# VHH binders against F-box protein At3g56470: the designs that were tried, part 7

Target 1, 367 residues: F-box protein At3g56470, of Arabidopsis thaliana (Mouse-ear cress) (q9lxz3)
Amino acid sequence: MVTRRRSKKKKKTKRKKQSSKEKEKYQTFINLPCDLLQLVISRLPLKDNIRASAVCKTWHEACVSLRVIHTSPWLIYFSKTDDSYELYDPSMQKNCNLHFPELSGFRVCYSKDGWLLMYNPNSYQLLFFNPFTRDCVPMPTLWMAYDQRMAFSCAPTSTSCLLFTVTSVTWNYITIKTYFANAKEWKTSVFKNRLQRNFNTFEQIVFSNGVFYCLTNTGCLALFDPSLNYWNVLPGRPPKRPGSNGCFMTEHQGEIFLIYMYRHMNPTVLKLDLTSFEWAERKTLGGLTIYASALSSESRAEQQKQSGIWNCLCLSVFHGFKRTCIYYKVDEESEVCFKWKKQNPYENIWIMPPLNLIDLPLFDHRI

## First folded at step 22 (VHH; from j1 with R55S I58T)

Design j4
Fold by OpenDDE, look of step 22:
Structure j4 (fold): chain B 367 residues (1-367), chain A 124 residues (1-124)
Amino acid sequence: as target 1 above (367 residues)
Amino acid sequence: QVQLVETGGGLVQPGGSLRLSCTASGFTFSSYDMNWVRQAPGKGLEWLSDIRGSSSYTYYADSVKGRFTISRDNAKNTLYLQMNSLQPDDTAVYFCARTDLSGSYFQAPTFDIWGQGTQVTVSS
């Protein structure tokens, strides 16, 4: 009885090595190197930054880190009687009195990145001044009209700093002057005037992504690209004419905003569509606080509720003949009256304080 | 016809009180910010106070702050100015004025309608 040992052939189940090749293809944006992610996020408007922050934890962290937690801007007040200056921190409600004899006879023309552009109408001198460090960067002289607006692109400590102004507008031509940091002379460019015949003055100038945007008091928007030496008048217009000194223009992370407020109306915030060059009304600031003044407008993406001033417009307005500062919450359509003493952001200048305020001799801790 | 009419002026002793009224007609009173302005003899116009259409916000010049109170009754189309602790320097013609709605809040206001004024004299 030959017991046939049935050799159970173990069927080697060939586990099909599913080819690891398909996993390589979908490099999802989630797996971007941190540096590339930050680079991309740094180019996003705040709105998109906020959206991006909702994607994942890594994106959130990157977005928040790039949200320039800027300290609340300060107000700089200029005495009309002496060479005294007052810095006011609205967040801390602190005043600092400063004396700058070196600025005797100078007026402020523009403010950006913690620097003041100063002009002396008697000597035609221009200089950059940092009120926190007292650093001065002189420039070639330039004659300026009293209502002539100027702007610069970034801090003069950067070699990329560019100063811009329109020096003449005639029927046929506009004359633009630019000054590059450490240049010996002003560069002059002349372009055909394509502005409307009712052109009066440039009211607001802002720099964004290599381009100067110039808003007229009639609501026309022009752009100057220094790299291309190109001037153009854009077709887009605000829905209403803000009038002279009736609006503020600001830039934040490549986005351009226009703010105006007529009597018995809430502030209107417009955002420029850079594709269509049309202004669109915004009913939300998307987490921004905008500090508006005639010669400087600062915007901050504030994450922390500091001092009750967040996600709002800070505007100087007239009640009767008295200037007051108001905070307006765009999202809530509500006004918060903050009783400012003699603070007038319209006549004064918003300025970005340095990040390291501790090193500023200005805080005499004695008061 | 659009009109403002001031009443309540008169002679008062120093330290005394007076209440001015301004009655509005011919327009939607509640839609406009209203102002009190005065003109002293030989002096220019001085803005004193304003009140918003909603009556939610009032503002005062430093010269009258703490002494004067602006109020309004929209149902009666009437603006009021309660004046306390009156001084000789408060002697003036007092006007109510309507703020022009066409102006920017970023600019000094203009007034498009004025009353005829009421005389306030503070003397011993």
Scores: ipSAE 0.376, ipTM 0.670, lowest interface PAE 1.1, mean pLDDT 84
Fold by ESMFold2, fold request of step 26:
Structure j4 (fold): chain B 367 residues (1-367), chain A 124 residues (1-124)
Amino acid sequence: as target 1 above (367 residues)
Amino acid sequence: QVQLVETGGGLVQPGGSLRLSCTASGFTFSSYDMNWVRQAPGKGLEWLSDIRGSSSYTYYADSVKGRFTISRDNAKNTLYLQMNSLQPDDTAVYFCARTDLSGSYFQAPTFDIWGQGTQVTVSS
């Protein structure tokens, strides 16, 4: 939609000021076509984009739709001693400390699409939390073992949101529980245990292209298709067994990656071949940056020019007993530490801020 | 046999300096991260510092940062700790320890090989 608008321009000298005022008056009644408005707005830095969005409804819609946010995933940490949580933006090296007592006693299970899945092991309460908007979406209660993993497919604001967990693995069977948004209760499904190694636990779960991929500590990869209620154990194995708390699995645009972080080797990236289900080492991420932690993984395509971080794994680690986060540059086999409060790496969680972050009341600096 | 042997402990005046050495044998020294840990009288173990096998990175506990310097000579299979500005509460048995490579960087390190320790006493 094109709306007639007024604009102004000026020059620095009196002759230039006279010419600029004439151009300014002339441009006051010129409607900018949508394409020209988009071109002008696309050139604005974020601060000027925000200011321009206050001009009128047409400019607001264009500015929001074209807003280039040069941000990366943030880290979140929940305090163990009070009702606060801390958000950290590594790209700006800034902290926010926030208070939310309603989450007392909850731990994080999974992070995706700017949402955290939170669980209280004492009350068996389960809910989604968005730390940027402060929205909560309660879910039906479910008992979970301490080391049980749970994942979800997309934001709980979507009618397609699906929760998934493996509740038990026995010699004979695997039990899965799912919850589809707006369902009345959890659905339980039992499948024959076809895992090919002993003492399997599911350590990593990723949703990609409508399917949950589940990796065991022994390197078995399983697939659950919720639309078909279909479970299968896939044939490929990574070259090294993942074990517990030594690897992360993530996805980007349908591709599945596994990252090893064992002390006896350099951080190593593997990519799953979705045809053969064999794993192949990647010596570069091709401009992709992967942000991984124990409970979540995020990714960004393309280089982050302003941050200087490119082609990296971004990870929470121990160096000695120092707790830190690093960027590991895959092609250089080198690291750069974050400037972060030294928090427990297993409790630092990556989360993507919403595109409208600076319009949210908590983060609006215009008031 | 795999072993670590500390030397260089002793008595030193407050404000003084001391250099500890730890000689490694029976394993490929350059492949392992190495640590200094101390135990003060009546206290538990306190991790002080580590150094990567490549010698490229060092990390320190806040209690010793700026006063202690860890280093290694991979050609001599030797780990060092230079201790400056020593105070009476630095009195402890000092151990070198090898980081266990069976774990991950997402876990706190464990140490699979320890030296016998060397006594450092800071008093008048």
Scores: ipSAE 0.056, ipTM 0.501, lowest interface PAE 5.5, mean pLDDT 75
Fold by OpenDDE, last read:
Structure j4 (fold): chain B 367 residues (1-367), chain A 124 residues (1-124)
Amino acid sequence: as target 1 above (367 residues)
Amino acid sequence: QVQLVETGGGLVQPGGSLRLSCTASGFTFSSYDMNWVRQAPGKGLEWLSDIRGSSSYTYYADSVKGRFTISRDNAKNTLYLQMNSLQPDDTAVYFCARTDLSGSYFQAPTFDIWGQGTQVTVSS
């Protein structure tokens, strides 16, 4: 009876030694030098980065750190035929497909701080939408013209969030509507029209230091201070009138920039002098990268030199009837072109991705 | 005189190939983006392809992507369109057009110079 017990012990020891050697081999991948790990992770697509972040604490930290480093704005493409959206990361040249049936019939109007302003022209519904979390913040309905521009000051999660639009421009009066986050209704303000005696539309709107700046299709710049309920037309004009959708306006740390580009020339960058309200040409971005589109533009300082996206303009442009992204180095007067999908001028927008991309519904394979 | 002249059109069977040429004169050809556009019977103008002056970038409409190839010879002031796998729906007058460089790059292009067109007929 004694002899059968010895054979079972030897099989258990061999399985334990194989499991320990397999564990040791797995431990060797977990213990990659930090530099090598970072190098590997830097080359992973976002999906794989997220997967990699689940491996161990060290990998998680490395993955998250590299996600933070690559916080360049993404471009959202909107489908004309379905409720599909595509996210494009220009830094990695990677696409991610999104589906938002809850946004059926909606169009994108503006983007800031990782949020989209969405409008339904059939129901007159407006909402804030976070494409990364799928959060929705509704607001009171508003009728909007097709070409009417809107902007908001900050993420709707802030109580200071203010939505702004010009609803009417007549010979005598300008009508402005504003909506504070969690308000019950729109506030309407009427001002005397001081614009030139032509039909003006506002095509670019930016928020800076408590004030909305509005650029007309004729190159007139106006400001609205919601705290003072004050409206004024500024005296300055850009040297060239870009025409409808012929320019992008962006704000960075209190500075306002205007970008225009004709097909026969390099991009021109203008900076607004906030004292004289005149536009001055800039030959350098001072380390700033600007991501510009028709509906919204983003800017980033201190971008890592490693991505090659530093101190440059990232512009949505037309090559033929196809949209493309160009990187223009202002200091070097050089251009790099990236191919984009065909979109109309209002069918793409820059958006800031979240720092923690783990929560992207894109990773819910359960849909 | 600024002019574009298309050649190479004709009758071809389905699945066949044609090569169109467009000869430019009266301007610095290499400085301009060039386009192919077609108009089918009873239809509007359809943009097909664009090539930059430097020939570094080419773009295609989805309808012709993978079948048509745009190219240029700046020394000869000539634009080309290689058309493969032609279908009956490709029957149209084909035009070469020069992109108007005075327009904004942020907007869809306009064309300031057009050829007279060349007829392409795809039929069994």
Scores: ipSAE 0.457, ipTM 0.725, lowest interface PAE 0.8, mean pLDDT 84

Design j4
Fold by ESMFold2, last read:
Structure j4 (fold): chain B 367 residues (1-367), chain A 124 residues (1-124)
Amino acid sequence: as target 1 above (367 residues)
Amino acid sequence: QVQLVETGGGLVQPGGSLRLSCTASGFTFSSYDMNWVRQAPGKGLEWLSDIRGSSSYTYYADSVKGRFTISRDNAKNTLYLQMNSLQPDDTAVYFCARTDLSGSYFQAPTFDIWGQGTQVTVSS
């Protein structure tokens, strides 16, 4: 309610400025050329745009019409305590420590559409959690192994939300469990195992255009289409990169990206050609920024703007006693300046906050 | 019975060349990625190079790039390392090592079978 109070205080100040000498000054501001007003407003950061919109009706309409909302994914760090969580907004370079008693005993599984999927290995409970609203949506219990991955298709507020996991791999069979919103129980599907003999786990799972893409520890990419109840291993493998020390996979607007990480080299980015199923190395992300974390990643494309924050890979980094992030420009040939090491997959994850964060109850607008 | 045996080590002058061989037995050689690793006196292990079972890909550590060449002959179950422009700091015991198939495609390899090593000494 700080914006409402500031608006009223500015209104009273404007009434006081309505003295005979100040009225001529106010009309001069109203008569600014439209081109000049638009130029000034277009250069304002969001908080100043919001404040400027309270000046008068003409400024309000100009500010709103030119307002650009740049929402960055946030990094959530799950400390070793049950209730303490650190959120990091890289656009503001600001940390926030919060307590979520709702998540006591839970570990993270996946992040998508502003929601976390959380699992309690002691009680076998599954829970969707929105850290920005604190909304919770409980799901039916399921036993999962420590390194078992689970993903979901969209926000649990949608009636089309689907949970997906691979529960068992034998020499001959792969067992998949899915849960569609409001079903009575988990659906079990069994398929022939077409994967490599040394399959242990999935490295990454992404959902794109109605399909789950699953990258195995053996370099195979598998596909599960829930609408067709169809499982298959796609042809081809990403090129092996000697010296690699982990990977990330993400989706953006139907495109699938794979990132190889190294201890002593800059990351390698590959893109899947969905028609040929071949992987091609990319020298540039073409204006895309990928926010990488072990269980799921986020991506963001910049709107039309002359910003320098594009074409980057963003990774979590420990700096002193604070968790922050670092950006790699993918089109750079810089010397290696970051010695990345594989981290605990349950330690952090990227999540996309809702638009217009300043109106949410989670944040004190007085700060 | 699974074994890797290195041969071809010895004494060589600075700037000289040497070719190491590693003969594999007791497993299907062409199914495994193979590596060369060395240990200099008083130093830890240093990975040098690997080669895929198909010979499609090779990779080299920066310390040997351009001077060393890894190759294999799958018909003879033999791995090779051609070492050129040798310097005194290349003095080490050289091991061949088999990549563990139980590892991750996306992780640094682990090695489940090692040879006994062959000594290479670069000295005037």
Scores: ipSAE 0.050, ipTM 0.433, lowest interface PAE 6.6, mean pLDDT 75
Fold by OpenDDE, last read:
Structure j4 (fold): chain B 367 residues (1-367), chain A 124 residues (1-124)
Amino acid sequence: as target 1 above (367 residues)
Amino acid sequence: QVQLVETGGGLVQPGGSLRLSCTASGFTFSSYDMNWVRQAPGKGLEWLSDIRGSSSYTYYADSVKGRFTISRDNAKNTLYLQMNSLQPDDTAVYFCARTDLSGSYFQAPTFDIWGQGTQVTVSS
């Protein structure tokens, strides 16, 4: 009778010690400094944020607090005739007419995170402009060609904001200019031209994980790492698409997409494999909504079908459709069109509204 | 004189294979992307495949992907299309075409030089 009691005690002690060591391992993650936890959570995709929120109360609170209920992007129209601006929320079907005399003579160069990069070709002035708050952040002057593209990494309110542009492409050299937040001047870098064709222009620029990706009119993809001052041309090109009349490049959480537009076909989406540098067609967006326009890159992973627009391409321009925006459901191969302003890729762009839109006197609550 | 000449067309049974050739003259062949395009009876032109001038990169239309293979021999100024698993729907005149370099890469390709075409008929 005595021998049966010893075996049960050893199994209980081993399970308690394993459970305590497992609990101790899990306890080490609970005590992350709040700042570090927030930093980690801020970089998590929504799916992982949700998962992280299930870990503990502290993580839950941090995850929820950082869950930026991403408002759906708005459309902004820039009139060339009367310097008028119009903001439109497709989700609420609300519009706001704006007048910015301070932007007379300026054109939009790029849009991201609710900010417009504006350029005046007569004065060579560059500035960031927030159309919602009317905040303005001036930058050092820069001469830009008409077809010269520029991009920035994040809102200019961040000290990490970087501006990027290619100012010259010659047979032998590429000249890049970058502007770091609070810098006094543009940084100029010169690299050997490794592009295969003559007359390369940059059509699309996106920022992803510290790197600017640049797509040329010849289908070449180049990257610039500002931190390393490194420039390279990636091998391969996206497939040529007969009937295509243009493309947009966008980035979401480290993934790069290329959207082809067609005159008589539904848009197609390619995704870049950053390992092989090959482009593969995607038949689904995996829950991603892409707001594609020229001079902008906006994307949302929406979990909540609040707007009814989920897993869609939202296009500000689509060949064959005048004065229309298109929501194309990639998975259903269906589209919804609504009338908007004149379809010019440089006059109609997606812009992210601020989270506190309710506080903005933009919409006359009297209607 | 700038010229493209297609050869290798003919009658083939379903499931059969055929190899088309296109010989280029009058230009630096290796500097141009080359294409195969076909036109079936009563249908418009259909782009099938392209190959880059200085690279081995090839692209295919979905209709021929996995069955057709485009290749080139720059030393011989010759473009090839290996067609396998041919079907009756592949019956068409097949053209070799040079991509116009002045066009946008992201727009519909334009072709500045065409061959006369070669007839491919797939029939039992």
Scores: ipSAE 0.379, ipTM 0.697, lowest interface PAE 1.0, mean pLDDT 83
Fold by OpenDDE, fold request of step 26:
Structure j4 (fold): chain B 367 residues (1-367), chain A 124 residues (1-124)
Amino acid sequence: as target 1 above (367 residues)
Amino acid sequence: QVQLVETGGGLVQPGGSLRLSCTASGFTFSSYDMNWVRQAPGKGLEWLSDIRGSSSYTYYADSVKGRFTISRDNAKNTLYLQMNSLQPDDTAVYFCARTDLSGSYFQAPTFDIWGQGTQVTVSS
């Protein structure tokens, strides 16, 4: 009777040793030094980062911390002749090809809060388009001139979203059209033209604190307050023309900046004094990074990034006879050399990506 | 008659200084941005500097930055270019030009009025 009890104890000890060895094998991955874990995670594509975040709490924290929350704007390259779009992340220096057959015949007009304003010159259709979700918000048709600029105040998902454009500038009158989200019709406002003959076109429009700021081809600034239905041309002389390298206007937390450069000059940054309504040159960005193209601009107060893309200008400009993008450090008066796609200012636009890029159906994970 | 007349050109040794003047007539001088442009022998036009009509804003090409100073006296309808540390490669005809108020930010700066130019020669 004594012999049967010894065999059962040996089977229990073997199962405990196997379970302890299996537990030891799983414990070895959990105890990676933090530095090594971060190094590994930093090299993972976003898809693998997400997978890695499901392994354990420590990995999750590391993955989330290293998930480059792409807080920086992306650049969309688009062709006038082809329905091809290319998304570029300057922080990662990565490109993604996008295809939007639903936008056939449409041109890009403006971008804000992750949305594109699209216009079809053949059908006169306007729509808001989210390139990340492919959501479309239609609006009433409007005939637009080729060089007519448009802007909107915020994402069309907000009921406060207001679309703005100047439809006509005559000797005597300026005609403005506005569209509130979900409205049935465009609102038309007519004002006396206070612009000089030399100020016939609008080149940049930004929205700030309830007001549209409109920059003319000569740098003259006009203001439209939708709430008051008020139009005003700011006093003073316009700033200097940037020439062939372009001009960009951006807004950041109520501040208005104008950026331009001549062919053989470094970029100049002007800030609008909202008290005197004069432009003052800025020699520092104060930690601000400005992303600017002919059609849109984005501004971010960014912390020091490892990529070196902080406290600088990211501009879609003509560099001499070449069309390219540049990084310029205003504080250091130096150009940062990054590889950019050669493109003119009207064939690209800055856009804010969503915070959760993981949910983007557009990332063909095949890269 | 609208006119710009440059003066002050001449022969100067390397390292020397020269001051150019441009007198404007026939238009409201203070209402226009003014420029200095040069053309060296066998080369194209090179923009050097501009100054705002009513502001103290001045801008310079990298080639002359730190050496040349543009200024204006609106009461005298006169534009100036102080040139210091002149080099042989600064040898050119120097033109005063008025900025054309027409055009777009996306166009190269254009000039609607030009002076006849003044010769500057830097030689040992």
Scores: ipSAE 0.080, ipTM 0.501, lowest interface PAE 2.0, mean pLDDT 83

